# Designs tried in a protein design chat: VHH binders against Iron-sulfur cluster assembly SufBD family protein PH0883. Part 4

Target 1, 326 residues: Iron-sulfur cluster assembly SufBD family protein PH0883, of Pyrococcus horikoshii (o58613)
Amino acid sequence: MLLNGEDGSMTIKINHVKEYEALVEIYKKEGLDTSLFGNRIAAIIISGDKIIGLNSVPGVKIRGEEVENGVKADIEIADNVKLPFPIHLCTGYLRSEGYQKVIFNIKIGKNSIVKFTSHCIFPYAKDFSHEALTSIKVGENSWVSYEDEHIHGEGVRMISKTEIELNKNARYTGKFSLTKHRAKELKLEMIANLGERSVLELESKVKAVKDDSVEVREVAYLKGAYSRANLKSTVIAFDEARANVVNEAYGFGDYAKGHVECHEIVKGNADVQTVPLLRVKNDKAELTHEASIGRINEAQLMQLMAKGLTDEEATELIIRGLLGEY

## First folded at step 20 (VHH; from s1 with L99I)

Design s2
Fold by ESMFold2, last read:
Structure s2 (fold): chain B 326 residues (1-326), chain A 118 residues (1-118)
Amino acid sequence: as target 1 above (326 residues)
Amino acid sequence: EVQLVESGGGLVQPGGSLTLSCAASGFTFSKYTLGWYRQAPGKKRELVAGITRGGTTVYMDSVEGRFTISRDNAKNSVYLQMNSLRAEDTAVYYCAAKIWYRPNWDYWGQGTLVTVSS
C-alpha cells in the first residue's frame, strides 16, 4: 500500500497505533531522539511489512509501498530545499523471528541541504534476518548527511547494501554505528560514485563479540576531477569474533584525492582482517591509506584492575588510549 | 566439577607473615589468570594481587612490596605470601580464576579469614 500524508501532519493507521507507540517507548528506553516523531518531521515508520506512519513536508515527498515481507519507499527532495530538521527513517521489527526486506530509493535535487536519521529497531530479535537496499542520488551542489543507528536483539542477521551517486559539487557524510548491541551476523556494502568536485565522508564503527561475524565493504569511485573521499572504519572485536573489512578507492579524475583509514582493536582470540585496495588510474590522482591495529594486553588489563577498575572499565580505558580518544 | 580451595588463613600479629594457598581442580589451570581478592566488613571486594598466564604479577598499591603472588602450574596452585602485615590487611581472602579476556571471574574459592591483631 502506497501512502502519502499531509504536510506537517503524521498519518498513523488506526490498526497500528499500539505498535507505533511501542516503537516510541523503545526510543525512550534506549535514549534515542523522540523528537523525530514530531509533526514537522518528514518520516516513514515501518514495522514488519507495514507502513505504520508516514509524513511529508514542503520540499520532501515520501511514497511507500507495502511488498511481500517488507516495504519499498521512494523519497524525493526538491531543488533548493534546506531542511531545519532531519528526515526520519524508522525500520522496526518487534517479533523474535522472521525476515524483513526494505528498499529505499532516495533522490535529492540541486542546491539542497538534507539530514537523514535512520534507525533499525529490532530489540526482541532472536532469529531474524534483515535485508536493506538503499539507492541515494545527490543532485548538484547538495549536501546530505545520513546517520544510521541500530537497536538489535541477540539474533540478527543483517545485509545492508547502499549505492550512492554524487553529482557535481555534491557532498555526502555518512555514519553507521553498531557498538552497543550484538552484531551477531552483519554484512555491509556501500558503493559510491563521485562526480566533479564532490566529497564523500563515511564513518563505520562496529563492535563484534562472542562468535559474531562482520563483513564490511566500502568502495569509492572518484570519477570526477577534484573529487574527494575519506573512508574511516573502526572495528572492535572481542572473544572469538570474526571481522573482514575491505575498503576500496579508485582514482579516475584529475586531482582526485582518496583516503582510507582503518582501525582495529582486538581482545582475546578475535580474528580481524582489514584490506585496503587503492587503484590510481590517473597520474594526477592521489590515494592514501592509514591503518592501526591494537591488541589489549593481559598484563596491562590486570594492572589497571589492581588499581581498582573493573575489567570493563579497564578495557574501555585501554580502547580509548589505542584509538587516541584521550 | 570446578573447585578452588584456600588454606593458610589465621590470626597473626602486626608485622607478621602468612602464606595463603589455593588448590585448583576441574579446569585447565594454565589457561587462566589467577588473583587474590579480599573483603573487609563494610568494604567492597578488591583485587589484592594477580598473576597472568605468563607469570606477570600485579599488586594493589597498599600491598606492593609486602605481598608476593606466585603460581605453580604443575601443582594447579596459586599462592599469596603476605609479609609485614598490618591491621588494615584483616579481611576474608578469596582465590579467583578467569579467562583473561572475559569480563567476569569464572571461579571463586570459599574464602579464608586473615586477622591481624595484637
Scores: ipSAE 0.619, ipTM 0.916, lowest interface PAE 1.5, mean pLDDT 90
Fold by OpenDDE, last read:
Structure s2 (fold): chain B 326 residues (1-326), chain A 118 residues (1-118)
Amino acid sequence: as target 1 above (326 residues)
Amino acid sequence: EVQLVESGGGLVQPGGSLTLSCAASGFTFSKYTLGWYRQAPGKKRELVAGITRGGTTVYMDSVEGRFTISRDNAKNSVYLQMNSLRAEDTAVYYCAAKIWYRPNWDYWGQGTLVTVSS
């Protein structure tokens, strides 16, 4: 049985109202856009291994299947679709312990413009493992943005693998952000195949603290002629955290252009590594990279503290600046 | 045992000068960021001056140009030279030490009272 909200909320399963409300409250608490739960929004809302809500709109078909320990979803966007609102992917886990696996198969037709807003919401996680497998196929001349924001408790072990296929003249912008909460253990992998004149932009931002372990791997296979890729990773590592960022670009297509960028900021005894890998098998392809390992400035922290900020406040301010959030 | 012991506080006239000293023991002094805090009655504790491991100094705006913080690693000591003292400088002054990348100060002195009064 489905329940329609009187306030314009999406249709939800009646037996999951409590979970739905809980997720909405978390969004409010975290300052996330609650309008994403509107009935005009294409969306799938997942809590644990249950589909809480599912809404399709013209041009967007979402099919969900509850599986062992998670959910599988197929999302199809038709040709010539221009959505005024994002497609909302909400993956929640409201318990402190457990395991969740989600699989997203996304197919975008031709000449479509769509935005995905993806949230992973694990606010109470103390001993929780999350596995996310995503396949994204972008049709010819389509433009896709995918923003993935994570809200984690203290004990999240996450593995995320995303495979991206860009057809001719397709554009994909992917953003991953985990900067406001503890990463704990994060393995982030994104692999993209670029067709002719396709454009890939990936941006990942991660903060690692305490004994966190973060691994980021972004790979672009520039197979198509005149394809372009820009991979950018920013990792902030504090305390005794470990971070390994590997960005790879392969130039195969004629006049393919790739740029790999990795920036790491260290505070404390963090162990950080960045590896840019550039490989060309076509003498017409061009690849570039930029990598840096910086640090939080002790004097700058002190200066802010002298202005009345705590170390935490000062650090936060500096970090936000570094992340371009101010 | 870790100790921070302040000295040099006392009563001084407005416009006067005073030098505070803090002697540290029980930890590797050179690895720590040092600071002088003060707390006046009814007010929050505030960082007056700080000095990094590398010797960079910072000051709160109200004491800039009047106070000078310095450190002597060989003597495990930090100093605060206070010139042109004002009534509003009256407070208990604390020396503190921290690992720079840690959010909390690791060690505090017992404090020394500075009273600026005519």
Scores: ipSAE 0.554, ipTM 0.901, lowest interface PAE 0.7, mean pLDDT 91
Fold by ESMFold2, fold request of step 22:
Structure s2 (fold): chain B 326 residues (1-326), chain A 118 residues (1-118)
Amino acid sequence: as target 1 above (326 residues)
Amino acid sequence: EVQLVESGGGLVQPGGSLTLSCAASGFTFSKYTLGWYRQAPGKKRELVAGITRGGTTVYMDSVEGRFTISRDNAKNSVYLQMNSLRAEDTAVYYCAAKIWYRPNWDYWGQGTLVTVSS
């Protein structure tokens, strides 16, 4: 077990310096922000089943416990904490095969503003299973953002389950992206319970290629009066990939408002299903949805290639046009 | 063994014409998008013309109106009719085939030289 890092400094176990430096080099190679390894960043750095770096800052307590095949971490943010830098969660696995389980229990106090930057770093994985269980409880009037970007090898099987509890006036913005690396087998589940006047914004973007299998489920329970949720899912599927995305919203509170937005882009023979499930349980609640489905056209692709673009460049340009992204 | 074999290249005067042919074997021709690329000395390879599985044709700007690509699935062949040839059309021309939704061109010929000179 590694106790909290000392105030204002990163604790690195001496027998893991080489492994820590390897993670930093992977961040550099992949264009991720290496300043997240700085000494003023609250962080936990995991490789395999070991905690190889740990740093706390005033207002943030991080406690880690090494367990069989993984790590359990408790992260507590005190009341009235507004951090100038993100809290860094780095989960690495640098071998080609194996299994890793991580458990994050995150509790944010009242009147706090914090950002989490999370990276899963599995660049060499060929036969690797990753299981993540995350619980996030956000205190009254707090604002949390959580960005999660992954680096995967060609053989990652990932199961991630996240539960979010938003107290009165809390706000949570979550973003997950896996578009530059192979999804292979991905199961994501995010379940959020929204208190009075709380706000949830979730965005997930996944690209599935070859024979990838992707399952995503995002659920918002709008229990409190004036709670609001926006769930946005974007699936880009090529080749023979399969994706199933379900976004659910349940309107219980007076004047609760939920919106589900689903976008699909298909190239080739991929099979994609995105399903909004909206249940209104209160006459004063409002739930809406929006969906778009685009298929990349062979002739349009070739026309762009004749203008000098590679297949990849032309495909990306068409995708951006279909999504309205610039 | 997959093969793409180009023919029809040679020396031609400016304003003349040539027909390039590419005979394919070893794959299901009708399932592939076909293209002609060219590479001039010291230049990068560029897509000159393409033809989809359904017969839609595309051309680079500098050859549109002068070149015509066509395919004959019964003969497993793709053609490039080049008219009104100019000195700047001098290059090695390559036949290529791809599964349209995948990024790589799967098969390439060895190329046939076209020289446009007085």
Scores: ipSAE 0.594, ipTM 0.909, lowest interface PAE 1.6, mean pLDDT 90
Fold by ESMFold2, fold request of step 22:
Structure s2 (fold): chain B 326 residues (1-326), chain A 118 residues (1-118)
Amino acid sequence: as target 1 above (326 residues)
Amino acid sequence: EVQLVESGGGLVQPGGSLTLSCAASGFTFSKYTLGWYRQAPGKKRELVAGITRGGTTVYMDSVEGRFTISRDNAKNSVYLQMNSLRAEDTAVYYCAAKIWYRPNWDYWGQGTLVTVSS
């Protein structure tokens, strides 16, 4: 059991302590960083349609509102803020069935450096739909890092839509990962608008198994002069899974530079489709793409198993090799 | 009913030879990857030899050059020719079949004992 300590940093609603403790236990079991529940961490912790934990730090204002079937959160980072610790976004659903909608509005001021660590925690879901709408606006000269790793049960249907606006000289690096748990049904859409001299770096990694269905759409509008974008998606698909990945980049600004990279790894009968859409609208802009599809080879898999590896270990080793080479 | 039935095990002296057979029924044999596993008392079960759907063979290091796996899709059978047997080869040998891309072996035989001693 957690106590509301004398330092007054993390507010836990008394009638939700068991849910809070359950989330911490899940982080431990899954190898996630439990220090994110610490007193120096700005955080919003959501379970179902309730805010069960909330902590602010100087320079970070988090305001949450419980709404029908979910939570709406406004997160504001002031100008000239450099955070030594990440901002923790925990979105939990600890029941087997239901629906959850989360709306995050995130605004970072000027000249600020901040890292977000986000986790969606749905470990027991059997028939659960999750809708996430996220707006991220990054002020001039600010540097934002956003890492998102999910824990899913066997029956999650997720729709996530994220809009990113980068002002002059802003930098955003984002990572999304869902590889150790069932994707089931996943629709991800990310649209980024890049201002002058802004930099976008995105990396998404998804593993689809069984009869999973994955749809990913990533769009970069390189509107400002000297804007740069690097979009990397990796889809690992086993069994009879389906994946559809659409990566779009539009070069409008003078000397805009974009790169779109998609890697697909297939084992078995999975069906992966990738559609790159690159449109250079300025003769001083440069857009490139790379795409690779690797298949796991039966004979190589068996050779590794004969050396003592399990099927899973051999598969992982082959995947690592394929992802590093073209 | 799916069946994998091993035969050919027995007592053999070091340096001797033995042929194991596994007869399969109840599934489409040609669509499966096949393997021979062995388990000695107190040891973990280990893959001794495997053969892909296309006929590519693989072997654990300690048996390569001494054992030969083969398959006959017309007879729904997989074989393990064991030559130059050593005491360390003493184990219960199991044939197994899997859909190659699935992590688990789908079907296992009951095993046949091979004892190498004088």
Scores: ipSAE 0.599, ipTM 0.913, lowest interface PAE 1.6, mean pLDDT 89

Design s2
Fold by ESMFold2, look of step 21:
Structure s2 (fold): chain B 326 residues (1-326), chain A 118 residues (1-118)
Amino acid sequence: as target 1 above (326 residues)
Amino acid sequence: EVQLVESGGGLVQPGGSLTLSCAASGFTFSKYTLGWYRQAPGKKRELVAGITRGGTTVYMDSVEGRFTISRDNAKNSVYLQMNSLRAEDTAVYYCAAKIWYRPNWDYWGQGTLVTVSS
């Protein structure tokens, strides 16, 4: 089912007010920005397979359709739009088990500056599968920021696939973070095509613990002349977790420049692989990479604990030191 | 079935010495980091000394130079030699074991009382 918010107001389904309020309370508990639920914010609020809130603003059209086990949403930003506030994408699932599929089609016009703040909110999940398909097309001279932060319960299996197309002079900055909650099973794939003089910046941070399994693949095709990409991945893995991160860059355009940066920190028996794959297809293109691997040492951990720190506090202090040394 | 059993506590005069022992059973002792915690009435439990799987020792500042932790993997035992005892060392002492990379201590003893009194 398709829902459109009235101009300048949030449309909340009457039989889902309690679900909407529950999401707001989770934001408060987790320290997330509750102003994102305001009437001046373009937003789509999803819980399960229902759209429970929808708001459009001048320059931004959001259309949603409820489908079996999920929601499809089309988000269109007009030309010459510079928004003062982010566009809010909230994807919630407040049951312990089930399946949810979301599809976002996002088109940004020319000469526009917009920020997306995305949250996936699955706090009670014990046996829950989430599939997300996202297509983002960024028009000429536009600048997009997309920040994604997740709240997960103990049993989330997530597959997320994102395709990004950057037109001439477009810029995309993407940030993904899942470090405070359990990854469990996580498969992320992002593929970006860069036009002339476009810029891609991606930063991913994942913490895997216990028996978590994490797969991340981020690919940049630097097709246009003077295109630039910077891919940064940070993986923190504890216990017996497994993580595999592949960052790929392909230099096709004249004077294309790409950089891949991978950081991994291991505590315990975790198995982490971070792999840069760089292919220069043009004599005038330049691709570079760097990587760092740090392991937490038992004796150094115990020394900090004898100074009065908990294991968690000592671990965090060591992680900050290892990341700063690379 | 896991047990950590402390012994060796008692009453000592300031400046005296005492050796605490902790006998372990029900787990693979050599895979664990061992520690001695203490708790005085009205105070939080604090790590007094620890010993890694490889034998590296650590101490809280107030006991360093006076206390020595050791382990004997053949006897599944961890020890705390306490010298130059002070009144502020009066506490119930607990031995504990953890898998070093896990945040929680997995096993705790029931404690043995050490009283340092004039």
Scores: ipSAE 0.632, ipTM 0.921, lowest interface PAE 1.3, mean pLDDT 90
Fold by OpenDDE, fold request of step 22:
Structure s2 (fold): chain B 326 residues (1-326), chain A 118 residues (1-118)
Amino acid sequence: as target 1 above (326 residues)
Amino acid sequence: EVQLVESGGGLVQPGGSLTLSCAASGFTFSKYTLGWYRQAPGKKRELVAGITRGGTTVYMDSVEGRFTISRDNAKNSVYLQMNSLRAEDTAVYYCAAKIWYRPNWDYWGQGTLVTVSS
């Protein structure tokens, strides 16, 4: 049984109205775009192992299945689709303890332009494990943007594995962000296969604090001729956190070009490692690498504080400077 | 038990000098960043001077050239030499210690009043 949302909101299951409202409130609290819950956008709203909202629009088919401890979703975008609004993927868990597994199978047709806004919302997590498996296939000449933002409580253990396949002339831009909340335990893996003249852009930003453990692995197989890949990972590691970033690029296609960039910023006694792996099996392919491990300077931090900034503000300013944003 | 005990505050005339001392106990002093804060009536507490573990010093702009912070790890003490005192320097001065990468100061003294008046 479904209930129509008020003010153009998504149709939701009656039994999950409270959960739906709770998610919306969290969005408000965190400053996220609540318009993503509108009925004009394609969306799937997951809470725990339940689908509480699902909306398809012309050119976008979303099918969901509730499974043990989670949800499987199939998302299909037709050929020649240009969406004015993003597709909203909301994965929530509103309990403090438990396990959730979500599987997303996404297929984009040919000559389509689509944007995904993905959120994982685990605000109350104290002892919670989340596993996300995503497969994305991008059709010929299609452009896809995928933005993934996470809101975590204090006790989230997350494993995310994403596989990306880019067909001829396909373009994929992926962004992952977990910077406002602690990572605790994070394993992030993204593997992409690039077809002819396809373009891959991946950007991951993660903050690790206290005794957090973060592992990031981004891999690009540049198999297609004239394929291009840019992999960028930024990790901020504070306190006694551990971070291991491994970015891999393989140049196989004629005139394939890959760039791997890894940046880590350390504050405190963090243990950080960055490994770029570049491999070429084609003398016409080119791969480049840039890596840095920076640090927050104690004196600089204090100088800013003496000017009236809080530690947090000063830290943020320094980080932005290190990242070349100022 | 952790303690920070300030001393040396008092009444001084404009243009005068005063040296504040802070004696620490109960923690590994050499591992901490140290600072002097002050709070005037009706104003927010502000960092006046800081000294890193390595001995680098920083100052608020208004006290630069007039105040000098120093530390003696052997004595578990931090000092603030204040010269050319002004009326606007009137405040309660607090000694503080922190692990540098932590967002908050870990330990605070009770404060010592410095009054600059003619």
Scores: ipSAE 0.645, ipTM 0.943, lowest interface PAE 0.6, mean pLDDT 92
Fold by ESMFold2, last read:
Structure s2 (fold): chain B 326 residues (1-326), chain A 118 residues (1-118)
Amino acid sequence: as target 1 above (326 residues)
Amino acid sequence: EVQLVESGGGLVQPGGSLTLSCAASGFTFSKYTLGWYRQAPGKKRELVAGITRGGTTVYMDSVEGRFTISRDNAKNSVYLQMNSLRAEDTAVYYCAAKIWYRPNWDYWGQGTLVTVSS
């Protein structure tokens, strides 16, 4: 089923009241922003293979189609749109087992400023596979912010692929975070093509614990003159977790500037590899990288615990110091 | 079956000394970080002293200089020498062991009471 929001509507259309209310309660318990369910928020709320809420606002058209095992959504932002509130993308799965596929096609017009807040809500998952395919095309002179935060149960296997196209003077800032819930198995791929004078900023932070397996690949193609990209990846790995992170930047345009920043923190026997890959293909392009690698030290940990901290508190304090976060 | 068995507790006058012992069995002792915790009646359990796998020792501020933790991997034992005891050291003392990078202490003894009183 294809659902279109009404033009100018600020009201959420709720087809499944009890399931919608369950998602709101999960937000409350997890400390997520419940104002995103307000009537002034453009939103698509997905649970399983159903669209359970859909709201449009002036300048934003959201069309959804229920498909086998999931949802396909087209989100179009008109030219000259500057929204006072974020667009909410909520992808829920409230069963313990199964498979979900979501496809988002997002097109932002010219001269627009928009923020997306995306949540994946899989709190009860014990054996659940999630596949997400996202295409984002940002029109000339537009500024997009995209924040992605996840709530996972203990058994999520996730594959997420995002392709970003930035037109002239466009700016995209993306944040992905999975640090408070079990990663288990995560494969994240982000590929961005940058036009003239466009700016890309990506920040990814993942914590892997126990036997988690994490693969992250973020790629910036700096095709336009004066394009700029910053890619920052932080991996925190405990126990016997494995993580492989590759950040790539390709400098094609005149005066293109790219920076890749990789940080890893290890506690225990975790195996982490973070790899910057920089290919300068224009003598006027500048690509740089930096990396930091920190290991949590047994004696340092014990010294803090003897000062009255729990293992968790001492670990967090050491991580903040190693990352320069105070 | 894993066991941590404390001994050596008792009544002592202020300024006196006691040696606590903890005998371990059922796990590979040398792979664990060891510690002594104490809990006074109505108080939270607190880490008094710890010793890493490599022999580095740590102490809470109020006992540093008075208490000495040691381990003997050949005897699967950890010790706490307590000198210059004060009334505020009165507590049940627990031996504990953990895999150092995991958040929880895996094994605990049943505790031995130390009373410091005139």
Scores: ipSAE 0.612, ipTM 0.913, lowest interface PAE 1.6, mean pLDDT 90
Fold by ESMFold2, last read:
Structure s2 (fold): chain B 326 residues (1-326), chain A 118 residues (1-118)
Amino acid sequence: as target 1 above (326 residues)
Amino acid sequence: EVQLVESGGGLVQPGGSLTLSCAASGFTFSKYTLGWYRQAPGKKRELVAGITRGGTTVYMDSVEGRFTISRDNAKNSVYLQMNSLRAEDTAVYYCAAKIWYRPNWDYWGQGTLVTVSS
């Protein structure tokens, strides 16, 4: 039975209360915000191929459909909606093996301000494949933020594709973070089309360790006049990990302005490549890029350890210094 | 079978000197960063001196200028020359080895006692 949450109350499917509570306990253990499971939060809570929680609020309509190996969700935000709390998208998989596919279609109306908080919760995964397809259309004069944080076990293969359409004066800020848990195999693709005076800010931060393999592709099409994009990628790679990051910006609109920023931090034998692809097709458009590459130095690490720090504490300090985070 | 064996500890007078040795076996010595840790009763284990694969040396502040770490890759050995010893240098000293970019020290010796007393 598929349930669409009615305004103001979380609906939990009868036979999934234990799975719901297990997700809340994982949030507590990992230090994630449990208030996102509260009353008045628009949310869809997924575990495996089941919708186990669903809540809508005024101005936000969430509909879900259980499909083979996953869930498809439509999320619609009306015109003139300014939410006081984020919309919660929780995608869980609490088994060690399997496959999950999720499809999110998100449409934001005009003159609206909304925040999405998205979590992928796969703490016990040993041999698990996750595929996510997301389409986000942002109406005129709307501002959307989308924060995505992941809790992974040791064996997750993840493919995520997101398409973003920004209408006139729309703003989208996106953050992806996978730094506290094993990436193992990660493929991310973000493609954004920017209308007149729209603004895109994307920040991706990934830590790859052991034999992890990471591929990231982020693309901004600056089609409208005065459109602006900032794409920031940070890759921290240890051991024998491999990472390939491609950031693309295409300047079509008059006075379009794009910036690509890549930061790489390498420890050990990791192999990291970041590639900016910038094409200007309008003599009034400006595209720039910036890159920093830092390698953690054995002697510097040891000097900090001799001052009483553990290897991990010393490594963290060096990383903060290389990223300019004092 | 990996083994780190310390030797050279003992009782010395303040102001005296000792040389600690650590013989390693069972791993490729030249690929490891080496260190000497010490632990006094009631205190936490602390890194006294370290030496990188390339021979760069580091020291905790209180021993710099008095202690010298060195390594001999042909003999699979690391040494700690301790001069101008003080009572506060009294501790069990441990030899340790790590792959430099991994967070944990992979191998530890069983320790050798150094006592600095009149």
Scores: ipSAE 0.584, ipTM 0.905, lowest interface PAE 1.7, mean pLDDT 90

